# VH-VL binders against Probable carboxypeptidase X1 (CPXM1), part 1

Every score and structure here is a prediction.

Target 1, 162 residues: Probable carboxypeptidase X1 (CPXM1), of Homo sapiens (Human) (q96sm3r113to274)
Amino acid sequence: TGCPPLGLESLRVSDSRLEASSSQSFGLGPHRGRLNIQSGLEDGDLYDGAWCAEEQDADPWFQVDAGHPTRFSGVITQGRNSVWRYDWVTSYKVQFSNDSRTWWGSRNHSSGMDAVFPANSDPETPVLNLLPEPQVARFIRLLPQTWLQGGAPCLRAEILAC
Below, numbering starts at 1 at the first letter of every chain, in headers, positions and changes, except where a header shows other numbers; Kabat numbers aren't used for antibody chains.
F, E and O stand for the ipSAE by ESMFold2-Fast, ESMFold2 and OpenDDE, each averaged over both directions (binder to target, target to binder). V2 = 0.75 x the mean of E and O + 0.25 x the DockQ between their complexes.
[cut] marks letters that were taken out.
The coordinates of atoms that the task and the answers printed are left out; those that the model quotes come from them. Centres of patches stay.

## First folded at step 1 (VH-VL)

Design e09
Fold by ESMFold2-Fast, scan of step 4:
Structure e09 (fold): chain C 162 residues (1-162), chain A 119 residues (1-119), chain B 107 residues (1-107)
Amino acid sequence: as target 1 above (162 residues)
Amino acid sequence: EVQLVESGGGLVQPGGSLRLSCAASGFTFSRYSMNWVRQAPGKGLEWVSYISSSSSYIYYADSVKGRFTISRDNAKNSLSLQMNSLRDEDTAVYYCARWGYSGYRFDYWGQGTTVTVSS
Amino acid sequence: DIQMTQSPSSVSASVGDRVTITCRASQGISSYLAWYQQKPGKAPKFLIYAASSLQSGVPSRFSGSGSGTDFTLTISSLQPEDFATYYCQQANSFPRTFGGGTKVEIK
């Protein structure tokens, strides 16, 4: 049976529980990586509809702290919501941790290698990926592997967890 | 269920004033930018005004700049349009519209409220 | 301002017909274009966004195409509920602008 949304879209997960390897600007920070968030202009900054890693970030990651041991069962992603440009992640890996320092990856059942999830092909359509084996952990990371050519790794996400 | 309900329309003389309201329900109003779009009798759609989620950014069509003022109250889930110095060409059905979540469309509209400016 | 020119202004069609509506932007807008349907006495309803992305629940007989300045909305086999006025709208910049509308009427 699947788990309900953790709370990125509903704001149940606070901004302080979202982190990333890098961000292009404050308005494209991890707090903007929430499913269905909209582009907008707030308080003098461009608040675009996504988290976007810096162009030079070779190993980008987007992290959610569930606050306590949580059973992660799935991930939903969208691309960047923007009136200025197109960006979306086309594939990603998933990692888990109990201390944010030691990580283990979601594995492919058949090969035993890290699972690579196909993601978005446009900025708007949500893509659901169920994890092959639900994992109990406090932290979950999404690690973009590929993204739109000439663009940056940008995403909006929701986590399915109980 | 997302609902937008406009009110405040009516008959007014040229040079008069009117205040339109839009009551929002069924979604987190404070997370969305809002717009007013109007339609004159037998004519097409015309965008009138935009307000960002926190009211930090506000834009107007050139035809209404200096006469109309858009505002919102996130605690009351309400959007308003204060219309001053009304002209015959402001006669239209006024729609409250939410800017949809991919930022590319007006995804929900109210039923509209009619404003008639007559001499 | 980006001007949206829509053609034709009106088309008479029968159930089962293929209907094509075009929309041209005065400047490049990439794929930042949406299509709306409006029935008499009702508010508009959106059909397509990002030029070609069909909204969930909208019948597959509706399709959008184009990029840059030239865009097309196609209804492959017109149904009775499709008689309405259709509008394109650019989302590239402010002010937001709409095409003049195309009324699809019963022949």
Scores: ipSAE 0.006, ipTM 0.478, lowest interface PAE 13.3, mean pLDDT 87

## First folded at step 7 (VH-VL; from a2 with heavy chain S33N S102T)

Design a5
Fold by ESMFold2, look of step 9:
Structure a5 (fold): chain C 162 residues (1-162), chain A 119 residues (1-119), chain B 107 residues (1-107)
Amino acid sequence: as target 1 above (162 residues)
Amino acid sequence: EVQLVESGGGLVQPGGSLRLSCAASGFTFSRYNMNWVRQAPGKGLEWVSYISSRGSYIYYADSVKGRFTISRDNAKNSLSLQMNSLRDEDTAVYYCARWGYTDYRFDYWGQGTTVTVSS
Amino acid sequence: DIQMTQSPSSVSASVGDRVTITCRASQGISSYLAWYQQKPGKAPKFLIYAASSLQSGVPSRFSGSGSGTDFTLTISSLQPEDFATYYCQQANSFPRTFGGGTKVEIK
């Protein structure tokens, strides 16, 4: 459809509205989980091109606070942009909330199970997933389920909202 | 070595126009978000405008919206600020500033170019 | 817009003094705050990013702290080269906004 970006890539969504369950470092925090963000190219730069959860995080999530009730329609993901290491999420679930405490999942309407979205297989190619049904909520979470073997859950994202 | 060199400043009358330029070298210009920041004589720093690395996203301070236009030419490693309808309060040193990949600081600044608006 | 209130506007100090500069944001900005030093006739030079992280080559006598709305830059033992004007700057959202500056002068 023609739903526009919420504004992760454009910086319309401020960094304080991005949160995560964990981060490997400040330079891999949720503020780096923006579609098309690039790693530092200078030696000694602390910042890389993704959000990356800690490997030991059993329930990783990346969260966007839209600031108000918003009709979410889709998600675009990329892997990690880096001169050091590539990582990417290969599948994820999506959850929504109005208060960041009570969450409901995006459901596969035909099966009644939580939808699992295929994600990335390389660092840069964006992958679009439309939600089975658009959801009105304030908060959206991406919950990595699988990722590159031997790696960590890393992603960059954009959210589509109508 | 990262270098940013501003030019195009000068004395203009109110209502006049100037075009500022910033020549960049020592880094991959097309990978960095760029800004203009100004400083009036004896005053503090004021952010003026931002342009994303690919030029897709542009923001202005309210004080300059509709009068100033930021642009970049990634093939020539240059940043520009077209300044129209200049006012006394636009008198300042104008700095070209690189926003780091982290988007959290102005990590490299030019030497500045002076714009004086006086009748 | 997020207003940044910086205090004091100036401070007179001697070499060896501890100098503390505060910066307050009108809204929460998490830790997205930078500090800059500017000497007369020169462009600003950044010192601290993410509220508390020192840039390479910045002397350890400089430190930053704070999160949310209240932030502090401290110079633990002022040196002759530290006499300058210091600015905070929020990096949370557009427009990017600076504090009004704090001039550190020799007493």
Scores: ipSAE 0.008, ipTM 0.561, lowest interface PAE 10.0, mean pLDDT 87
Fold by OpenDDE, look of step 9:
Structure a5 (fold): chain C 162 residues (1-162), chain A 119 residues (1-119), chain B 107 residues (1-107)
Amino acid sequence: as target 1 above (162 residues)
Amino acid sequence: EVQLVESGGGLVQPGGSLRLSCAASGFTFSRYNMNWVRQAPGKGLEWVSYISSRGSYIYYADSVKGRFTISRDNAKNSLSLQMNSLRDEDTAVYYCARWGYTDYRFDYWGQGTTVTVSS
Amino acid sequence: DIQMTQSPSSVSASVGDRVTITCRASQGISSYLAWYQQKPGKAPKFLIYAASSLQSGVPSRFSGSGSGTDFTLTISSLQPEDFATYYCQQANSFPRTFGGGTKVEIK
């Protein structure tokens, strides 16, 4: 009934199509921001369990390039999969672009302001948010607004598009 | 209500063995990483061992490596600590402690069980 | 291993006093620090996380501050039920390590 996953979890979306404002390490890069991805054994290794922005990043974002104009309808988020520590985003905004230069936000119909989406409250439970209005764009960004107290903005995600 | 209840403590001679148990209730045990933390008489707290929610990842303090074995039975909501080759310095109250998600903390502790190693 | 140095080891104070406890890490631990309260004969109780002043079930007189290597727990106005031993604990890496504790006792 809804739009299918774009393919972050299934790896249909290649690593090269995932970008971010910053990363704490390679193992916490955007290529690890995939829904249900599992962490490796070592903290901070090449195979960590989420994308995590640097702590000093004042405006973190996680970007997915759909490769062509695509109708985005929803977002699924998780926290960081890790045995060492736990981090997750508690709220985020969503932006769209056709050229990765000019961006517009997902807006709330009632307020007309950029919508703030509630995200996660634990590392593993996926949280689905439907966009108030589906948007046609090539690029989509998740912009963490709040995250676990004392932690870092970390997430795994899937995008719904059709 | 989250509850953790330790048992199995007692008096043992050096070189002896004990098996501690922790019975968990009031939460989904299989979703939480569990720990053992001990406190020697009149001393501070010392982390002993960690086991992930599914038991896939286990860590020990250097002081107990090779001697203690942590395990869990998620079907029984039970955590265990097999202690072998016990030493005098292992004398302590042993707590099972849940690792909380919302902060990097041991958010719930049992009442503790006392282990006394003495010749 | 990350060593946590807690000071003072003990402090004598009166009801209403401001009490400050310090915890220093041997290396940077970001904000991955927790404070615990322990009363005699009882298990430790989680109190607050590093730079937090609001935790469910914890009185507002308790506050935490710091990041990196230096952290403080402050009790703005000591109450009778606050006489206890307090511990800091780093969650940056394994092994998890605790400070030596600070006993807050009646003057």
Scores: ipSAE 0.006, ipTM 0.597, lowest interface PAE 10.0, mean pLDDT 91

## First folded at step 9 (VH-VL; from p09 with heavy chain S33N S56D, light chain S93D)

Design d4
Fold by ESMFold2, look of step 11:
Structure d4 (fold): chain C 162 residues (1-162), chain A 119 residues (1-119), chain B 107 residues (1-107)
Amino acid sequence: as target 1 above (162 residues)
Amino acid sequence: EVQLVESGGGLVQPGGSLRLSCAASGFTFSRYNMNWVRQAPGKGLEWVSYISSSSDYIYYADSVKGRFTISRDNAKNSLSLQMNSLRDEDTAVYYCARWGYSDYRFDYWGQGTTVTVSS
Amino acid sequence: DIQMTQSPSSVSASVGDRVTITCRASQGISSYLAWYQQKPGKAPKFLIYAASSLQSGVPSRFSGSGSGTDFTLTISSLQPEDFATYYCQQANDFPRTFGGGTKVEIK
């Protein structure tokens, strides 16, 4: 009845299907935004521990291409894995698309506004959010709305989908 | 390019009815929440009504509750406002407005259609 | 209902002047505030969302600030095309409500 992981953590979703609005560095690129990914030991490593948008990015997003129409049902997020820095997203919105050009949001029915999902409060604890209604689309975006004060929007994610 | 075109305005006596229509093009209408916003002569903007993309959520300003009915036809890309029991204070330009991809703003507006209610 | 109180109701200004418009909400609206520009006989045009984010194509002389209940729109150096009426609008709750408008006039 519940949808399984799409495969960000397991690498079933290849790096080429992950995209972002910006990245602070290659080692914080969208290919590192996979649930449970672990950083290397040095700050600025090629294998850092999350996707992190640039601090100047006014409209950050992290995107997954499922490759075909897919029923998205949930999102799991973590903060950044690092012994050097603390960064995590504290809330996000979710958008969907079939062509990566026109997007629609997961909605809060009572307000008529896009749903805002509570996210993380520490680096490692996974937080599950079920979508109010599952959506059939090819692309899904996570759009950080708030994050650790003084930090940057950083996340690792898994998508639940059928 | 996004286009919203209102029609159906006119001169009506108090207590009368009008139906406004808004034809939408240049975007996937069925995926957007829609609104009516009005502006009385010489006055500011007043939000009138909202309908969600599915029509499951509908809201009205207190000034029009029970008299106005918002609806949409997603197959025809059309938004409607049925206005009954019209009053002099309903005299305004009525705008069809799209609620943006985030719910922060009205991102596209039609040209407006004028409703005049006079004795 | 969340009341939006906008001041001043009008301002006479010259090209090059700095113009400041305020908007106050009757209760907290976080940063869910937008600003619009309207010229006579035309539909409103969107300027600023989330209190301070400029829409693409809006000149950098426009800026917004504030959170909670107190918000400001500033035009740092008024240009001839900026003479218009400006409205704030809250998006925190229904009904969506607008400020009363501020008319920016020549002189």
Scores: ipSAE 0.000, ipTM 0.462, lowest interface PAE 17.1, mean pLDDT 87
Fold by OpenDDE, look of step 11:
Structure d4 (fold): chain C 162 residues (1-162), chain A 119 residues (1-119), chain B 107 residues (1-107)
Amino acid sequence: as target 1 above (162 residues)
Amino acid sequence: EVQLVESGGGLVQPGGSLRLSCAASGFTFSRYNMNWVRQAPGKGLEWVSYISSSSDYIYYADSVKGRFTISRDNAKNSLSLQMNSLRDEDTAVYYCARWGYSDYRFDYWGQGTTVTVSS
Amino acid sequence: DIQMTQSPSSVSASVGDRVTITCRASQGISSYLAWYQQKPGKAPKFLIYAASSLQSGVPSRFSGSGSGTDFTLTISSLQPEDFATYYCQQANDFPRTFGGGTKVEIK
């Protein structure tokens, strides 16, 4: 069943290896896009339980640097853990890169088009998607395509890689 | 109130086996990653093993890889550590420790259970 | 592996003294550093995070500072109940590693 976790949930992957196109706040930055991470329990806590892109971000993405060429085989996504509101991505695309400049997408074998992966329908249930074909690259991006109506593109994630 | 209660410690001979358990209560066990941490007599703390909330991610210290197996039963709010091929250097108090996601810490610890490996 | 070096290994102090414990990581660990207090015969207790957030019930005389590789735990005015061993722990990578500990003893 593919590769083991890269280590977003476990913190094997350091914060410096996580980036995003935008963030609503520091507490909703890419370093908070880790599977099963939880928000603070008190009002006024700086950190919340997801990465969330800004509303004006027309092309949001969440990026993981594997540090070296790595074979990516799957993605696990989760919604926002928050005491404030519900947010989750309902679909996303995946891209790969070796230099963080040139990107190629995960594509369907049948159509040759970029694959759109179904994501979450609630804030807490993890959803696993295997890539149609494992890809060797250093960088992987999750690109939210749709999300909860009235909400924001927020997610927690884990990457499967070996 | 969050509680973690270890059990299963005892005296074993080198090469023997022992199974530790940790009973959790006072929180939603299935939502938290769990760990084992040990402390040899008069020594410091050593992380032993990690298991994610859904058991999908497991990590071991090099010193115990291939010999110890961590597992959990979320339905029973239980964490376990199967220890095989025990060595003298495995002698320690073993703690189960909950991983707090928000602050990346072992926020709750059990009282510990003592494992003594000796001939 | 990330090595955590605590200094000093032990310190003798009196009630009311300011005590400073240092923890150095062999590589950058961002702010993922936790401090624990352990008394003889007891389990470790989480004390404070590097970001200086206190655990509920921890006195304000305890404070943490630092980021990257150098971290400090400060007890502004040592109390009788503070004599214990303190450990730092990095949470940025596996294996999780602890400092060697600092024993705060009565002078």
Scores: ipSAE 0.026, ipTM 0.598, lowest interface PAE 3.9, mean pLDDT 91

## First folded at step 11 (VH-VL; from d4 with light chain S30D)

Design f2
Fold by OpenDDE, look of step 13:
Structure f2 (fold): chain C 162 residues (1-162), chain A 119 residues (1-119), chain B 107 residues (1-107)
Amino acid sequence: as target 1 above (162 residues)
Amino acid sequence: EVQLVESGGGLVQPGGSLRLSCAASGFTFSRYNMNWVRQAPGKGLEWVSYISSSSDYIYYADSVKGRFTISRDNAKNSLSLQMNSLRDEDTAVYYCARWGYSDYRFDYWGQGTTVTVSS
Amino acid sequence: DIQMTQSPSSVSASVGDRVTITCRASQGIDSYLAWYQQKPGKAPKFLIYAASSLQSGVPSRFSGSGSGTDFTLTISSLQPEDFATYYCQQANDFPRTFGGGTKVEIK
């Protein structure tokens, strides 16, 4: 709420700064993991309505390169925009990095364990999670942990930073 | 066929208010982000406001912040622009424009409604 | 804000001519650039996206090129129906901004 969006929805963050562990197709690649992005009229067309990891991907992640050290404060997630399928992440973890090689997780203050953030329960309602502690890093990853039963780990996102 | 039809334009004095509407048809309105874009007489195009499909995210041009309010009713396939504290420089044809994320463009436009602010 | 500068502001041309319109962004916008055509008394119409992406129904004589800060719209052989004003628009950030326009007139 207090910090502005990094620019996934606005397209300030260019496609080249978005990466993922896997993608079901080009149209469901990380460049489509942008808040409020829309799918085409046809399922599986060149421009679909989310990032979706491959079904066989055991450790899916969606990565945003802020381009420089940035204080990340929150994450907003949506499910997949589609007229054909329902897919959304129901929980995820967050990791940070300065070099895309060494990663540390967002942790709960109380337990010291990696925080698991509740995500979506429908495809379109955005869900905001503030990080327990804002983190300064260049890279941020969303790691889907659970998703709609029978579906795929698909999401659209925005990152809050200030 | 995608249709966008603006209405509500007219003559108003400086400081006055006006409410524009845009009726959408031919597509699933609730799935699309919508915009208002205006064009002063003999001038170029100026983006005015953006509203996401669920109204959760809204953006305004600095020139209209605090004075204009964008809203939508997805059940009625309607987009609105409440304009308060109108100024002479707000005189323009106002277009509602659909945002298409496939090519990141305004893919469909209404024919516009004219707003004239004058004493 | 990202400023978009179009050149020329107007151009006089004849049917069959090659017409080139340029658009320069005040900062890098990758390939997030759209072109629109507007005829007098009509609403703008989306024409093409950067990198020669074509809208359905748009003739192949229209082509786009460029990335970063410099973009070009080319009409390879101007037709009578092409006399209009053309605008570029960046989609890299809010506020969305347009170029000043280029009026293609009959010579």
Scores: ipSAE 0.724, ipTM 0.904, lowest interface PAE 0.8, mean pLDDT 94
Fold by ESMFold2, look of step 11:
Structure f2 (fold): chain C 162 residues (1-162), chain A 119 residues (1-119), chain B 107 residues (1-107)
Amino acid sequence: as target 1 above (162 residues)
Amino acid sequence: EVQLVESGGGLVQPGGSLRLSCAASGFTFSRYNMNWVRQAPGKGLEWVSYISSSSDYIYYADSVKGRFTISRDNAKNSLSLQMNSLRDEDTAVYYCARWGYSDYRFDYWGQGTTVTVSS
Amino acid sequence: DIQMTQSPSSVSASVGDRVTITCRASQGIDSYLAWYQQKPGKAPKFLIYAASSLQSGVPSRFSGSGSGTDFTLTISSLQPEDFATYYCQQANDFPRTFGGGTKVEIK
C-alpha cells in the first residue's frame, strides 16, 4: 500500500523546512517547489509555479527537512507551471542525511552507482520514482542532473514517506 | 502581437485631475501584472504604479501616493490611472508597461501619452 | 528605496566600437536587473533580464553581466541602430527603480 505523501502539496511540510542551493527569485524559491502548485493560484501573481535554481548553479539541489527520522520511499516530480516559460528537470539523483552535513545517495541496484531517476518531459505530468531501497533519514535532497536545454533546473515535488 | 495603447493625456492646470487609459490586446491581459512608468521631458524613467493581475497587490511610488489611483478592468482589457492634485512635477510621458510574468521586467511598453501640468 | 547609479551619462562612439555601460545598486539585488534601449521619441525596448539573459530577437552583440551590486551592459560591435539611450532597472524590491540612463552617440 506504499507510503503516503509527506505533505509538500498539502502544506503539512512548512516553508521553513524547504531549502535549495539557489533560487532565480523569491517567486521561484523552494517554497514553490510543491507538487501541483500553480502560478497565480496559491499566493497571487507575483509567485510562479516551481522552484528554479539559478542557471549558473553547478550543483543544484532541493532539500526537505522532515523534522525527524523518516522512512523515505519515493519521489514525485513535475516541471514548472508557467504561461510564458517552460522549464523542467529531466533527471535527478537523491541523497539523504541525518544532520544536513553528511549525505549518502540512493543506489542503482544493478550498477552499484548512485541511481539516476528519469524525471519530466513536460511541465505538468507528474512522474513517480520509487526508491530502489527505502531510506530512514531526516533530510532528503533532489539533485537535478539534466534539464531542458537552454533552461534552468525547475521542479515541483512530493515525497512519499512513512 | 502584444499591443498597449495609452490615451487620456493632455494639458491640465496645477491641482487638476486627469484619467489615463491603456487598451491591451494580443495577450491574456488578466494573467499579467501591469504598471505605469513616466518620463519627464529630458529626464530618465520613473516607475509610478503597479497592479497585480487580480488587483490584490497595488503599489505606488512615494511621489504619487494618495494622489494617483491605479485600476484595471480585466473584462475590457484596460488599465487606468486616475491622477488627482496634479503638480508641475507630474509633467511627463506616461507609459503603460506589462510586467514580465516570472522574470521581474517590463517586457512590453505602450507608445506613451503626454501629460502637461502648467498654469 | 534601491538607488541605481548608471555610468557614464553619455558615450561618443563609432560604428564597430565596443561600448560598456555600468550600473551599480545601492544594495544587493542578486541578478534582478533588466536593461532597456530607448530611441528618441520612442518607448523603451526590453533587451536583457536577470542581468545576463537576452530577450528573444535581441542581437548577440548585446551582453549583460554582474550580480549583487555591480552590473554591465556591453555592445561588442556598435551598429547604426544601436545609437540610443540605455537604462538599467532593478526588480528586487518596490519601488522598481531605474538608472539615470547612458546616451550612446555617434562620434
Scores: ipSAE 0.006, ipTM 0.471, lowest interface PAE 13.8, mean pLDDT 86

## First folded at step 13 (VH-VL; from f2 with heavy chain S55D D56Y)

Design g4
Fold by ESMFold2, look of step 14:
Order: sequence, then structure tokens, then C-alpha cells
Structure g4 (fold): chain C 162 residues (1-162), chain A 119 residues (1-119), chain B 107 residues (1-107)
Amino acid sequence: as target 1 above (162 residues)
Amino acid sequence: EVQLVESGGGLVQPGGSLRLSCAASGFTFSRYNMNWVRQAPGKGLEWVSYISSSDYYIYYADSVKGRFTISRDNAKNSLSLQMNSLRDEDTAVYYCARWGYSDYRFDYWGQGTTVTVSS
Amino acid sequence: DIQMTQSPSSVSASVGDRVTITCRASQGIDSYLAWYQQKPGKAPKFLIYAASSLQSGVPSRFSGSGSGTDFTLTISSLQPEDFATYYCQQANDFPRTFGGGTKVEIK
């Protein structure tokens, strides 16, 4: 009943439209932050199944450029798909922009404050969060707020948009 | 060795039902997105359905929406396709196919199971 | 849906010939294209991903090129074991769609 996927899982959104504040490695870069993307089997495979920010990144974010003004309605997240490491974001905020420089946040209707969305508690189970109010913008950012204790902010995502 | 083995094909009359199964071995099945792809006699390949590794996301070709149901049992390493309201045009070899981790291709295929819809 | 138009539908060639197969997408798909080989009575086998990246173990006489909407598969020097039907497939969106196939027949 909601808006369809923007196309992170399908590859309709190309790698060049994904950006992040930092990455632990190229194989954990924003191009790996696509819902249901999978890692390889072997230890030392350079392409793992998530975007992961650097552990010391104090302001992590994952950004999607829709390419034009788009009505964003929801976000789906997963943790890191890996053979040897568990990581996931446990909460995040969402921001929007038209120019990738000036940002505004998704707001909680009842409080008027920035909404904090509960995210994942395991590597694979996807968690859907509908935005309290759909937003028209070109860019959307996910800003991890909390993540697995002792780990790093890692996620895979899909964006719902019409 | 990665193996995918389909079963459950056969002859069925229009309006009937069949359930296809695919047994997977040689890889961690629960980590992979899985698909059904079919090929009608003398025709090309047609993607039918997709299910994510955690079975939370499912897509169907328009030609089968509302009639076919894909499912998986990660504990049994099994992929299934429930086919209802079968039509003549559903006659095909049905392949179980694994989606590669880079999302560009079907990297492993079973040998297929044949479904024939006729009276 | 993204339609994939593949040509020619068949080609008859001699051992050693260069064979070129084309695939056109109805909209831009970046480099999200794969090529498969299918021999009679067998399931398809993967050859090329990301338009131009050769799968390990695939002979170097196979190559792929293209980006956007126009793609090619080339067999630089045809061998007897290359008798098969070849399919392109886009991975840019659901539904995943295939070209109609090109049957390569050895004279």
C-alpha cells in the first residue's frame, strides 16, 4: 500500500548516486549499502554485505541522490551480511535536502522534535520505518545514532518513494 | 560444490496447481537471494520470481502475480514455488537460480523441472 | 519493464570467425548487464557480468563491452564448443529481463 522501492536493491539507483560520510574500506562503501546485498564466502573477500562507517566517525551518514525531487515515504534497513562479523545500526535519524548542503530532518508528529527510528537487532531481518510525514526532496540521508555495542555503524537500505 | 535440484514438475490441466521445490547444497543457502526462471519450449528465458535471503522481500513477473507464490525454508535449504490457476502459457522448464552477491547475474542454476499444462 | 532487444536471432559461422552479438536496453541500465551461454538440454551458464567482466574460467576469446543502452558480446575466434544460444540479461530493475537469445551455429 505504500510507495514502491526507489531502487537500491534493484540497482535502479546506480552506485554513483550513493555516498557516505566515511567507509571502513572500499568493500564496505556506500555501494554495498543496498538492501539484500550479500557478501562472498571467503575470509578476505573484499566485497562484504553492507556499508560500514569508520568506527571513529562521530557523525556517520549514508546518502542517496534520487536525481530529482522525489516524495520519500519510508526507509527499510538491514544489518551487515558477513561470514565473520556482526554489525548493525540500532537507531537512526533521517534528513532531506535539495542541494546536499542544507538539510532538514524528519520530525516526530507528537513532539515536533527530530524523529529517531528504531532499526535493527540482527544482521538480516529487515526493519521498515514509515516517515511520520512524507517529504519531497532530492537527497535523503540516514544518520545512525546507536549501533551494536562494540561494533560499527553498518547498514543495508532501501528507500520507499513515489 | 554448489548444487540446485528442482522437483515437482509434471502434467496438469488448465486451472490446476503444482508445487515446485528446489533443494540447495554446497553453500550457505540462508545468505543468498533466490529466483525462479522459466523457459517455454523453443523460447527464451523469462524471470518468474525472486525471494530475498531472509524471505522478507518478494517480487513476481506480471504474468504470474496473484497465481504463484515463492517461499523458502532456510532450515531445510529449500526454495518452493506454489503455482495455482495454471494456464497453457505456463508450460515451461522451471529453473531454480541463485542470485550472485554482486546483484548483476544468476551465478548458479539447477537443471530444471518440466511443467506441462494441457488437457 | 526494461525490454532487452538482442540481435541477430541466429548466426551461422565457421571455426575461427569473429562473432558479434548485440543487446539494446529500452532505457539506461549503466553497466548492469550479464551474458549467459546455454547449450541444448542444459541450464544457462554465466559468462560475463557488469557488461565487460569475464567470469573466471571463461576463455579469453569471449569479451563484453557497452554501457547505458547498447552492449555487445564478442567471440574473437569461434571454436566448435561455442555452439550455443547466448542471452543478455539486465540487472537494473525488477523484473529481471532477458534478450530473446542468439543461436550461434557452427558450419
Scores: ipSAE 0.051, ipTM 0.672, lowest interface PAE 7.7, mean pLDDT 88
Fold by OpenDDE, look of step 14:
Structure g4 (fold): chain C 162 residues (1-162), chain A 119 residues (1-119), chain B 107 residues (1-107)
Amino acid sequence: as target 1 above (162 residues)
Amino acid sequence: EVQLVESGGGLVQPGGSLRLSCAASGFTFSRYNMNWVRQAPGKGLEWVSYISSSDYYIYYADSVKGRFTISRDNAKNSLSLQMNSLRDEDTAVYYCARWGYSDYRFDYWGQGTTVTVSS
Amino acid sequence: DIQMTQSPSSVSASVGDRVTITCRASQGIDSYLAWYQQKPGKAPKFLIYAASSLQSGVPSRFSGSGSGTDFTLTISSLQPEDFATYYCQQANDFPRTFGGGTKVEIK
């Protein structure tokens, strides 16, 4: 609520600015990791309802290129929109970068450890997490840590920036 | 079959209020982001408002901000537009339109309901 | 806001003619552009998305092209049912904005 969305839902952030460590399919690629996006009617549709990392991906991440130094303040996540499957991330970490090579994490003030953000408990309810401290960076990554048991690390997201 | 049916249009004086409704059927309404788009007589199309599937995000055209309120009832498959402080320039056919993310478009439109603001 | 400039505003054509409508965005919108067809007294109908190939239910004579700021809708051979007004619409940001429309009239 404090800062406006970067534009994943609005499509202000173009597909080319979204990347991921892996994707289960094209339809579950990073370009589909947009808040409030919906899947097609058919299973395996080219237009599915989230970004989903591959099962063998040990360190999945979803990346947004803001295109320029941006003050990131928060993250909104959803699960996968699907008529066929339930998948959602239940926790994630956040990392920042200016060059997509060197990364630093969002850390708790008290512990100094990387913050683990609670995410979703259902597919559709958006969950907002404010960063402990806003960070200025060009790139932001969401790193799923836990997800629905028996499911896959799938998410839709919006990034807050001001 | 996807169907959107607008209602609530009519004649109203400037400064008056009107509430439009859109009844959706033929699809899972709660999965879709919905919009209002209007068209003044003999003019082009103007996007009015957007509401996400879960109401989390709402957007308005500058021309209606502070005057119009979009809402939805997913349990009733209904979209609404409360229009207050109506102006002559609000005269238009108002369409409810579903946003489709398959190829980012208004893939389905209602037949429209006419709003006429006139003294 | 992203302004969409559509040209021409109107075009007179005959059945069988090739018709080209242009839409220009005030800034780059990637490929987030949709075309709609509207007939008098009817709601707009989604036609095609940007340079995407054929949409289900849309005749093959309709085609779209372009990316960035310049887009075109082409009707390769105008049919009687194609006389209508066509609109482009950018989907790159809010507010969503439409072109001014192009009325395709019978010559």
Scores: ipSAE 0.874, ipTM 0.934, lowest interface PAE 0.6, mean pLDDT 95

